# VH-VL binders against o27280: the designs that were tried, part 499

Target 1, 266 residues: o27280
Amino acid sequence: MDSMNVPEVLEIKRIVEESESVKTFIFSWDFRREVRPGQFVMVWDFRDEKPMSVSLIDPVRSEIGISIRRVGEFTDRVHGLSEGDLLGIRGPYGRGFELMGRDILLVGGGIGMAPLAALADEATARGMRVDALVAARTADELLFLDRLEAAGVNISTCTDDGSCGFKGFAHERLLTLEENHDMAAVCGPEPMMFQVMRILDERDVPAQLSLERYMKCAVGICGQCCLDDTGFRVCAEGPVFWSQELSRVREFGRYRRDPAGRRVPW
Key: E = the ipSAE of ESMFold2; O = the ipSAE of OpenDDE; V2 = 0.75 times the mean of E and O plus 0.25 times the DockQ between their complexes.

## First folded at step 22 (VH-VL)

Design Ci16 (framework fv_marstacimab; at its last look DockQ between E and O 0.89; V2 from the best seeds 0.85)
Fold by ESMFold2, look of step 22:
Structure Ci16 (fold): chain C 266 residues (1-266), chain A 118 residues (1-118), chain B 112 residues (1-112)
Amino acid sequence: as target 1 above (266 residues)
Amino acid sequence: EVQLLESGGGLVQPGGSLRLSCAASGFTFRDYAMSWVRQAPGKGLEWVSAITGRGGSTYYADSVKGRFTISRDNSKNTLYLQMNSLRAEDTAVYYCARKSNYGAFDYWGQGTMVTVSS
Amino acid sequence: QSVLTQPPSVSGAPGQRVTISCTGSSSNIGWGYTVHWYQQLPGTAPKLLIYYNTNRPSGVPDRFSGSKSGTSASLAITGLQAEDEADYYCQSYDYSLSSSKVFGGGTKLTVL
């Protein structure tokens, strides 16, 4: 029996309210099933199943945390749960981030900070210098700031409305930051990631970006997470890609596909 | 304010080696990616090599890959280019250039001439 | 020929307007990568003239302007002066080449 491919029903051990719309659900976890920053799990509420990023990886306490933004029917139901309630979890799946060098820039938008928070913990534990650009629409939607500060991460913030930090988009703030890093990790709304990737390419900063696509099987069999023109499967060859791989992906930053496979703009 | 001063150019025979240096001042050197850009006599500009500010990654044009090595010493604010197996087509003025946060080469040295000839 | 195509030369009389084109492809300018322009006066090092498609560094007169559309970019010079006689290069990023920093072939501007 391979627990990676079959959901395990787990009890919600603890719930952390990260913002009005984001909660982190913490579960006991047997780390013989290794979990790496940038990997995802399929969360099953016994009606539907959705991919969610792992935001906390704590082998010492034998815990993982999964951060979920309330955005629709599935996530509304999950947000209504309490400690002691059950969820099915499959995974982890996908390829995670790879750390190299002595410093790293994290660029996260909204819930995209979840896998980057896990990566920040690993990077600081290795003794790397970590800078983070944390973006949201408004100040109350900035995620993980206290956790990142406690880990020793140097934080810059930006908000669309200017309520905290730089007023504007993440890529606009990035253009005003002059430091050049050994690598970058990027996760957030795909239009943001496209602009950030372009800037990092032009600065000679190697970047890894985490993509999101519609998923069903999560192990690369069904083909639902394939990228146009390349055939890359986000659940198998990704979700984390190098910028050089994504430069060749026609759809990246341009459009997305709905569950019926139709092209829709971002 | 910002200054980039190249040195180490000269005449060298084909197959020979030469080491270029670029002394930087007037800015926090370790915060900027640096490049070498060359210009053959009467020709246009050609990017040669780049290195990230903290030195973690290096990049090379196909024409020099395997023969040239870029490096930096941030304690001395100095950029280097080790050029091995030199060819006549490497004859050029070599510029040290700083990469801005916008991806442009915003400051250039005055260049050092490398001539590869018998 | 270079990845970015520029006319080899352009000319204009003092006070006139000239433009210099820079034609790329879908893997560089057309992908969305930005265009920078450099001026090289005779016997000197290049200097940044326009960056990020349209921006002028401090000290560059406003008679120099840049634009970008589709797979191409343009440098416009108005009120042409004798000291504008120089070589002009466009530059961008091309994801399809390991020589990813790509210059145009250069344009010699002659002031008549």
Scores: ipSAE 0.787, ipTM 0.924, lowest interface PAE 0.9, mean pLDDT 90
Fold by OpenDDE, look of step 22:
Structure Ci16 (fold): chain C 266 residues (1-266), chain A 118 residues (1-118), chain B 112 residues (1-112)
Amino acid sequence: as target 1 above (266 residues)
Amino acid sequence: EVQLLESGGGLVQPGGSLRLSCAASGFTFRDYAMSWVRQAPGKGLEWVSAITGRGGSTYYADSVKGRFTISRDNSKNTLYLQMNSLRAEDTAVYYCARKSNYGAFDYWGQGTMVTVSS
Amino acid sequence: QSVLTQPPSVSGAPGQRVTISCTGSSSNIGWGYTVHWYQQLPGTAPKLLIYYNTNRPSGVPDRFSGSKSGTSASLAITGLQAEDEADYYCQSYDYSLSSSKVFGGGTKLTVL
């Protein structure tokens, strides 16, 4: 077994087009190397390296999937790849989601559904009831609907423009739902997560949230992903946090730091 | 019509125990988090404990941690509060309250009086 | 000492406007948690009066209104009536107190 800190050059086994801007890249995986929903890997295209959430964990097929949204130069290059092409993968890293109870609510926005899709698979496999609130700007940006449905997930959709499901934001849709769950898992734009967390706290629903930050080393040494004022490293102590932990994070839902370390508003 | 009816209150000596019950009707009980809120004579409201709809998580005020236990039986539509090691300062009317989807206590029982006195 | 601070008492004449303040901090109202208000008539259980900062439940007259800004909230009562004489409590959530629901100390409203 190779060290988890050494990139392994893997062949893209399959590519699934999730939407116009999102592709899932599937790789063969040796499951002697454990991977959990909510963990991330560092993807290396031999020029640059970026953290990406694991969106598929399939021990039966010995495969993992990484869903990548096209948002910049790195992802543009990756989206230009074909099946059979090579990528460097190292990891997995970070703290993944924990499952508790019998009923779980997933709240995801955009590409934030990636780790939640993996969590949904695990939860349903364990016999849990899974409800998912899937949010996006438009209908064509809603992710993993067919996959979630096939897994037995009860889906509610939310779109900013009302093109599918509830017209509005995820937290607004959440307010219309009366049923509570044993726990919730949340991932998406941080302003969304902030509002959702607030509502869940007020409803006494334990929640885990996956944060996104600039991560360079992924092993907790460079400090680029440190959170004010706790000093939490998203790559080490996260990216999944309990709501109680995030309540202590001053910057949560308010700002992030760019690669230069400057505060950038959401 | 939503109804909450508390019972089990009474007089108890310091160090004693008491179990409160709240019978709920008029709504799907398991879908709602429930709380106990108390009010000492002539004083304000104090949140005591909460439990999620399915009973998977419980929460307690610092003043009652380790002494009080909240539970529920969804098959009986009943909320409970086991109170042990009772103190004089626990003397209060105890209300059962439903948590709405907006996070407010939208329905309250009429309360049951607990008096801790030697 | 209550986490949320209310004036212990307010008074007004019938037909007047009165306001009850609820002052919190950065760990509750200021963090973004919502504020709710309850009315407690003498000898009765509390009743939800305002939820989610500004919303009125069915049956609550529109002369009751809620607002929230910064670390504080306010309940306004216009056209004060004799039946409004009661105790009023604000309520919110505070992450610093072990996921506690927090109440104000209550305000006794007297109609003169």
Scores: ipSAE 0.896, ipTM 0.946, lowest interface PAE 0.5, mean pLDDT 95
ESMFold2 (binder alone), look of step 22: mean pLDDT 91; pTM 0.931

Design Ci17 (framework fv_marstacimab; at its last look DockQ between E and O 0.88; V2 from the best seeds 0.83)
Fold by OpenDDE, look of step 22:
Structure Ci17 (fold): chain C 266 residues (1-266), chain A 118 residues (1-118), chain B 112 residues (1-112)
Amino acid sequence: as target 1 above (266 residues)
Amino acid sequence: EVQLLESGGGLVQPGGSLRLSCAASGFTFRDYAMSWVRQAPGKGLEWVSAITGRGGVTYYADSVKGRFTISRDNSKNTLYLQMNSLRAEDTAVYYCARKSNFGAFDYWGQGTMVTVSS
Amino acid sequence: QSVLTQPPSVSGAPGQRVTISCTGSSSNIGWGYSVHWYQQLPGTAPKLLIYYNTNRPSGVPDRFSGSKSGTSASLAITGLQAEDEADYYCQSYDYSLSGYKVFGGGTKLTVL
């Protein structure tokens, strides 16, 4: 078995088209290498390398899935691939989600639903009640609805334009929900996560949030994903953080670092 | 109509124990986080403890950690506060309060008086 | 000392406008946590007066209003009435404390 830091060249077993801009690439996986929801892998197309969340963990089929949104040159190339084509995968890396309690609320925005979908599968398999607030700009950008429903997840949708479900933002929809949960997992645009976290804190719901930052090495060495003040490395101490941890991160919900290390507002 | 009714208050010696109860009605009890808030005579409000709707997570103020235990029985629509190793500074009216979806305490009980004195 | 600072007392004549300030910090109000206000009439339990910065529960007159800016919040009472004489508390959340729910020290409002 190769070191987790060495990319393994894997064949794309199948491709699932989740939306117009999102595809899930499925690979055979040796589950002697443990992978948890919330962890990420580095995807290498033999030209560039990008961190991607694991969106499917299937020990029965010995498969994992990586959902990728088409947003730039790298993802354009990857989206051009076909079943049978090769990609380099190294990992998994980072801290994944922890499950606690009986009831869990998932709040996801856009591609942020990717790690949450994997978490939903685990939670439901454990017999937990799972509620998911799935948010997107438009109805056609809502992800994993059929998959979540099939898993027994109670879904609430939210769209910016009102084309499906609640018209508005995730945090606005959350404010209309009266039911409480033992914990929450959140992933999506950071401004969304910031608002959602605040509400959950005030509602006495412990929350884990998955951050997205520029990651270069994925092994806590380069420091490109370091968070201001705390020194947290998103690739090592994260990407999943408890709300208590993120509360100490000054940049959370406010700005991020670009590849050059400059502050970029959300 | 939402109602919260505290009971179990009384006089206790320092180092003693007391168990408070809060009977809830008029709403789906398990869906709401509940808190205990206390008010010493002539003083302000102080949050004491909270518990999630399903009872899976509890929170405590530093002043009561290790001494107080919050719990709930959703089958009985009842919130509890077990208070051990009571101190004079624990003397207060104890309110049970419902946490709304906005994070505010939208309903309060009438309170029950706890007096810790030798 | 309360995490949220309120004036210990304010007073006004009937019909006047009074304001009660609630001063926090970057770890509570300034972080973005909402502010709630409670009215406590003498000898009674607190009652929710304003929730989520500016919202009035059913039954609360529109002469009560809340605002929030920066690290502070404010409760305004217009058309002051005798029955408004009470203690008023602001409440928020603070991530830097184990007891996350925090109250102001309270303000005694006297109607002259």
Scores: ipSAE 0.852, ipTM 0.919, lowest interface PAE 0.6, mean pLDDT 95
Fold by ESMFold2, look of step 22:
Structure Ci17 (fold): chain C 266 residues (1-266), chain A 118 residues (1-118), chain B 112 residues (1-112)
Amino acid sequence: as target 1 above (266 residues)
Amino acid sequence: EVQLLESGGGLVQPGGSLRLSCAASGFTFRDYAMSWVRQAPGKGLEWVSAITGRGGVTYYADSVKGRFTISRDNSKNTLYLQMNSLRAEDTAVYYCARKSNFGAFDYWGQGTMVTVSS
Amino acid sequence: QSVLTQPPSVSGAPGQRVTISCTGSSSNIGWGYSVHWYQQLPGTAPKLLIYYNTNRPSGVPDRFSGSKSGTSASLAITGLQAEDEADYYCQSYDYSLSGYKVFGGGTKLTVL
C-alpha cells in the first residue's frame, strides 16, 4: 500500500510542549489508514527518517499525535519546527497492543509513556479500569500526567531522585503494589522493561512490551531491526511483543546495538 | 488474618465431575491472583491453575487443559475449580493458594481430597 | 521430572547445619526469576518459608536462610531441630513452560 511505503508530506497542525525535552506534533489524519496504540510511524524531515510512536489517536478530530524527545540532531531539527511546517510521515507500521480483561496496568518510563497514553485512551473508552505507573528520572520528566488524569486513569508516579512520588525505579515501586491486574502494557528503557516483565510473569499478569531497535526500512525487508536468537523483526513482528515472546530473546534487557551493529550496554 | 478454606472434595468415578470451592477471608480478595495446587498421595506439589484478581485471565497446567475450569466470584470472596472428565491421576489433595506481590504462594488452605476411583 | 532438581532426601542431627539445593537452568532461575521455598510438615499444608530468594516471612526463625546464584538456589537450616523434619519444596518460574510455574521435586528432611 503506497501510503504505508512512501512518506506523505503533512503539515504540523499543532505542537504541544509536554516537557522541556518532549513535544507532541499533531497532524490531520485520514482514519481509513487505521492506527492502533503501539504502532509507530517513520518521521521524515527531508534529511533523515526515524521511527516515532503514535501518542494520540483522535478519530473525532481526525488527528494523530507523535511525541518526540529531543536527543540528537534529527530530533533537534524537528523540535525547531513550528505549526504550519511540513514533515513526511510513513506508516503506521508494526503490531500494536491488544487489550483483554477488565483492567490494565500501564508501566511507562520517560518517552515510553507516549504509546501507553494512546492505549490508555482506548482502554478507558472500552470501560476498563486503568492504572498507570509513570516513571522518570525527575519530576519534570514525568509525561502525560494531566492527560491520564483527565482520562480517569489512576496514576502512581516514580522518580529516580524522589522529586515526585516513589523514590526509586519502576520495578521497585511495582513490588510494593499488591493489586493484581488482568494485563499490563510496558514501554520505557529496556533494563526497566526486563525487570518489570519478570515481576509481571511471576504475578500471573500477562504483559505486552514495546521495544525499540534501530530501523531503516520499517517493513521487514532490510533486517536491521532483528533480535538476536529469534530473528524477530521489531518493525514487523513487533514493536509490541508478549512477555513470553521476549523471554526467548537473550539480548532483551542485556545489551543493545548501535547503527553500526556494535553491542552497546544499556 | 488471611484464611482460605477448601471444600467440595470427595470420591468420583473416572469420567465424572466435581466442583471445588475455596472461601477466602481476611484480605481484599479481588486484589490477588489465586491458584489451585495439588498433591497426589505420597508425591510432590503440582501447580494446576491460576486466575487473575479481577478474573479476566486464566492459566492451566497442560495436564488439565480442556478438563478443568478455574473461576472466581469476587462478590462472594470465593474461588472455584470445575473438574470434568476426571482421571485416576487427578487423585490428590487440592490446595487453594494466594499469590503475593513477590510471586510466592504466601497463604494456603488446608486442602480438600479428591479421589478418582471406580 | 521437574525442571528444578532437588535432592530427594537430606538428613542431619539436632544442632547441625543442612542445605537443600534447587538446581535450575537458563530458562528459570538463570533467567532471573525469583525462588521461593515451602515447608510441609507431615500431615499439613505447605507453608511459605522463604520468598523472593532470601526473605523470611514473619514467624520464620532466622536459622532458615535462602540464597540464589547463577542457575541454582539453596535453603540453609542451622541449629537443626526435631520439628524441622518435613518436606521442602523450591518454587520458581520457567518461561518455556505453559503457565510458567514450577515446583521442585521436593526434599525430605530427616532429623536423626
Scores: ipSAE 0.786, ipTM 0.919, lowest interface PAE 0.9, mean pLDDT 90
ESMFold2 (binder alone), look of step 22: mean pLDDT 93; pTM 0.947

Design Ci18 (framework fv_marstacimab; at its last look DockQ between E and O 0.92; V2 from the best seeds 0.86)
Fold by OpenDDE, look of step 22:
Structure Ci18 (fold): chain C 266 residues (1-266), chain A 118 residues (1-118), chain B 112 residues (1-112)
Amino acid sequence: as target 1 above (266 residues)
Amino acid sequence: EVQLLESGGGLVQPGGSLRLSCAASGFTFRDYAMSWVRQAPGKGLEWVSAITGRGGVTYYADSVKGRFTISRDNSKNTLYLQMNSLRAEDTAVYYCARKSNYGAFDYWGQGTMVTVSS
Amino acid sequence: QSVLTQPPSVSGAPGQRVTISCTGSSSNIGWGYTVHWYQQLPGTAPKLLIYYNTNRPSGVPDRFSGSKSGTSASLAITGLQAEDEADYYCQSYDYSLSGYKVFGGGTKLTVL
């Protein structure tokens, strides 16, 4: 188990360009090490280390995929890499999604679709009906549509500018849907997740939500990802939480802590 | 037109059992979560139980957990409430109600009276 | 007592404005859950009156209005009419009650 905390230097087997700002990096993976949708890995470019959700789990090809959005210096460097280049990967960490029932609703915003795409694959493989509400600011930022469709997922899209699907936010689109599901999985901007969770609660739909916080150690030691009042560590008790758990987290949907531990609004 | 019609109410002794039914029509039944809400004589409304549209998940008020079972048959457009170990405090008019997409109970049946008495 | 607190009764004369308060807490209305209102005429089943804080279903007169602020909600009835005499219930969701749908205790509105 100690070896789990040591980064393995892995070669990038393939790079999939998901959008202008998002790439999926494919790695060979030894599936003796279990990985679940919703879990994350720490990606090390030999200068810095960042947590990234697993977006692809392929036991047949013995591969995993990590989708990374270009948002800063670290991700800029990673996006500059090519197939055959090396990255350090350690993990997986955290609590992943649980599946229950016969049908599931996935609600994702932007890069939040990454872990949900992996979950979609598992759910469909289990014979579940999967509906996905995929949200983005613009049409060109919608992720994994072809992949989801190929998996048999029923897709509904919404964009802030109306360039594809419903014009508006995910929670607004959700309100227009009459059908309910046995459970939901949600990942995206936290304000979106907050609104979506409320609606799902009010519809009697159990929901799991994946939070994003600054994570340094990934092993529940440093406390950088600790949530106010509850003491939940996103890297240990999360990043996937049930709605009932998040309801006790006062900061959820309201603020987060930066690397210095200061409160910053969403 | 959306219609909900409850049946199965009646008089039962404490410790007894009763099964309520709610026949739904006028909408796609499986798409909507359904609930039972009861109202004791001269009292307010109390949520009792809920079930998701596909029937995969159920919810219960603490006051009825372990005693009541909610179920549905979507092929028959019918909601059920199996009530066991009935108590005097379970005496009430029981309504079936549809949960709308905005989270409110937008349609209610006329209710069926359940009386638990020795 | 009910998780949501309503006045037991309110009264008004025809044509007047009356308000019914619904006081919750940080675990329900204050958390962000929506408030709905129901009208129950004597001897009848409840009817949805206001949904999602402020919205009126089809058939509900515009003299009925809902509002929400902080941990409380309010139902306002303008131009009070005799047929408005009924019980009114607010309803929301409370996460601390394991998915429990919470109703107010109800308010009996009397038209004088």
Scores: ipSAE 0.844, ipTM 0.919, lowest interface PAE 0.6, mean pLDDT 95
Fold by ESMFold2, look of step 22:
Formats: structure tokens, C-alpha cells, sequence
Structure Ci18 (fold): chain C 266 residues (1-266), chain A 118 residues (1-118), chain B 112 residues (1-112)
């Protein structure tokens, strides 16, 4: 109870190599602390602590999975760990995805497929029809395809270089897909999410989009995850937002802020 | 090939009700969001209501919220608009329109006239 | 008063070029939403003329073209013909409106 904000040290139960640059770390989890797709956890390697999306939520096996892309010092160290090694986990935090209607479109770019894979499992378990547009720079970076197929998800792919599926950006592939949906969930590079949101707005498809911002506290106190012009805190009011919430956010799809608070273009 | 055929228009008193239908053919109806768009005599086009392909989500213009209900029966390839508490300003030709994957209304019916008077 | 502003009328002589403007704001065209155009001949239903800013459906003459810049869009008609006499509507989306969808007020084109 009074230890909720202190990382719980957990043993890595299993490691799945999703690609050369992405691994999923699986832990035992007590689901009295509930986890929703789209929520995140803070992962502590005893030196640094970073937010990571939950990609697997399995109450039957009492397991949670966290997918981590190797992109820097923290993630390099975590990728060097083995089964049986320890990590600290605190959370979950944030607002997850809400399911509605009878069918859903998932649009994921790169590691952004991680929270969408968890959502796909929940949606199919509820009996919804699930379509997924899985995007990456190259074929080798397309994530979770086998898992999605096994769950009965209908997959469309696109790659920037054309090595698999449609050659081009996710929003360009989306324009070639005719089927209309009751809702969509979107996660990936923010410029991709902006274009996808526009198309979904124009198709009458309500969308929820998961944003990434710099985080320190993860509980809404420090203000580092705030969005310009709205005051929304990504760690508290997000990371999942409805498209109508994001339409009024000046920075969405336009720029981001570095840890020093400076505006940088996408 | 694609055809949209509206019916159910007519003359009705203020405060009355009317139900419009739109029969669709020549395409996979359940794959497309549908809208009603109206045009008062001598005036421009006004979007009224929309519904997603599977029918899970509906949208309404502020001018009709609470009075109009859009629905669809995908087994009959039919779109509906239930109009209650009708007002003189609802007098218009009502068009059934299909939404394309590019977000345009790519096919329209010929419309059905609704007159709210006397 | 439409959210998307069009001139009420335009006119041109046969063979000439005319343009029809569609002026929006930062919550619609300026936000990045696409613009579509519809032609309505007298006594008929609207028909899609231009979609996704610039694309022509099959069967639409290449005399019709669309463009978008900033918060505005334009429909250009070259080689004006008597059959082009109609009402023209732009259409886009505005995130501040319920249901987002918005038509311009319409422009009556008269061929002199």
C-alpha cells in the first residue's frame, strides 16, 4: 500500500527476442494490482528509471510483459540481462485504452505496436473483430505479427523501404483500406499518429492515441510530461488520449520538448 | 452500380415524426460509414448525421441532437433516420450519402423531400 | 454564415478560367483536414467533383482542378462550358464541431 511508489524488485522470468533491437521481458505479476492496455510502468535497472509500455497482460498465467527497444545506455544495459536477473517495476500508471463497439482498427508504428498487442488480446477475448495495420521502417522491424495472427487479428503491413507489404507510410496504406471501423487505437511516431488521426477523423472513426513524453515522477506531480496549451499531463491524464482531446493540443504532431524544456521539431 | 434510394419523405405538422429509409446496393454496405445530408429549398448543403459501418458509433449535428436518430440494418442494406419533434426549419431534401476511404461523400441518393408546415 | 466561406456567385465567359475559393480557419483546413468539392446541377443531387484536395474521380473532365494552401482551398475550372453552370460546394472537417463535417455555403456559377 505505502510502498506503491517504490519499485518492486522482480525476477525476469522469460525473455523473448522480438527483433534484433526489441526484447520482451516477462515477469510474474499479482493482478490484484490491475493493469490495462495502454498503461505504462517505470522500469528501474538500479541506476536509471524509464517508462515502458506493457505489451502482455496475462492474468491466467499471472504474467506481465514489457517490450523494450535498444536505443541508449539504459536500454543497452537492460538488453544485456538474462532470465533470473532482477529489475525494479513501479506502476502501472496512466490512462489506458477504452474499448467500444464491435470492431477496432489498430495502427502501430515500430515499438508503438507493444501496447496495441496487449489491446488486441483484450479485444479478441471480448469477441471484437480486430484489424491491425503494422508499420515499420523495414520488414525486420515489424513487431508481433505471429502473435497477432494467432489471436485471429487481420493484419495489413507497411514498410518505409517496401521490404514487406505496402511501400510507404502508415497513413498512405490506411487510405487504401476501405473497411470502416467502430473505433481505432494508434501508437507510434507522433508525426505518423497526426496523419492517421486526420484520416480517422475524416472517416468518422473515433480514435485513441498513445503519446510519449519525457517523465520523471509518473504520478502527475513534476509537470515534465505536460502538453502545451492544455496542461494535460501525459502520465496522469494520458498517455492515451481521444482524438478530440488532442485536436486542441498545439504541439501534437508539430514539435516535442527535450529534457531541458526546449522546443524541437519532430 | 452503386445505388442509394431514399424514401419516407412527406408533409408533416410541426412537432410530428417521420422515418426516412435509404436502400443501398452495388457495394458491401457494412464496410462504409453513411451520412444524412439535407438541403433546405434554395439553400446550401448541411450535414445532419453519420453512423459507422458496423453501426457502433453515431454522430449528430447540433441542430438535430436529441430529436433525430440514425440507425442501420446491415442485413437489409438499409440506413434509417428517425426524425421526431420536427420543426419548420427541418424542411429540406434529405440525401443519403456514402463516405469513401478518402473521407469524401462519393455517392449520393436523389433525395426525399420532407416538408414541415401548417 | 458557414464555417467555410465561399463567394455566393461567380461568372465567366465560355472558354475562360474561373476559380471558386473556400476559406476556412485553423480548426479545419488550416489544421490539415482535406477538402472535397461537389457539383450540383439544377434539380439534381450533389456529385463528387474533386476529392482529397486535388484528385478527380473517373469521368470528371480535367478542366476541373483543386488546390489547398494554408487555411484555404480553391476549385479551378478552365475552358468554361455551358454545362458547368451549377452550384459548387467545398467540404471539409472542423474538430470544433459536433461530428466534424462541414460544407461551404455554396457558389452559383453562371456561364455568360
Amino acid sequence: as target 1 above (266 residues)
Amino acid sequence: EVQLLESGGGLVQPGGSLRLSCAASGFTFRDYAMSWVRQAPGKGLEWVSAITGRGGVTYYADSVKGRFTISRDNSKNTLYLQMNSLRAEDTAVYYCARKSNYGAFDYWGQGTMVTVSS
Amino acid sequence: QSVLTQPPSVSGAPGQRVTISCTGSSSNIGWGYTVHWYQQLPGTAPKLLIYYNTNRPSGVPDRFSGSKSGTSASLAITGLQAEDEADYYCQSYDYSLSGYKVFGGGTKLTVL
Scores: ipSAE 0.844, ipTM 0.942, lowest interface PAE 0.7, mean pLDDT 91
ESMFold2 (binder alone), look of step 22: mean pLDDT 93; pTM 0.949

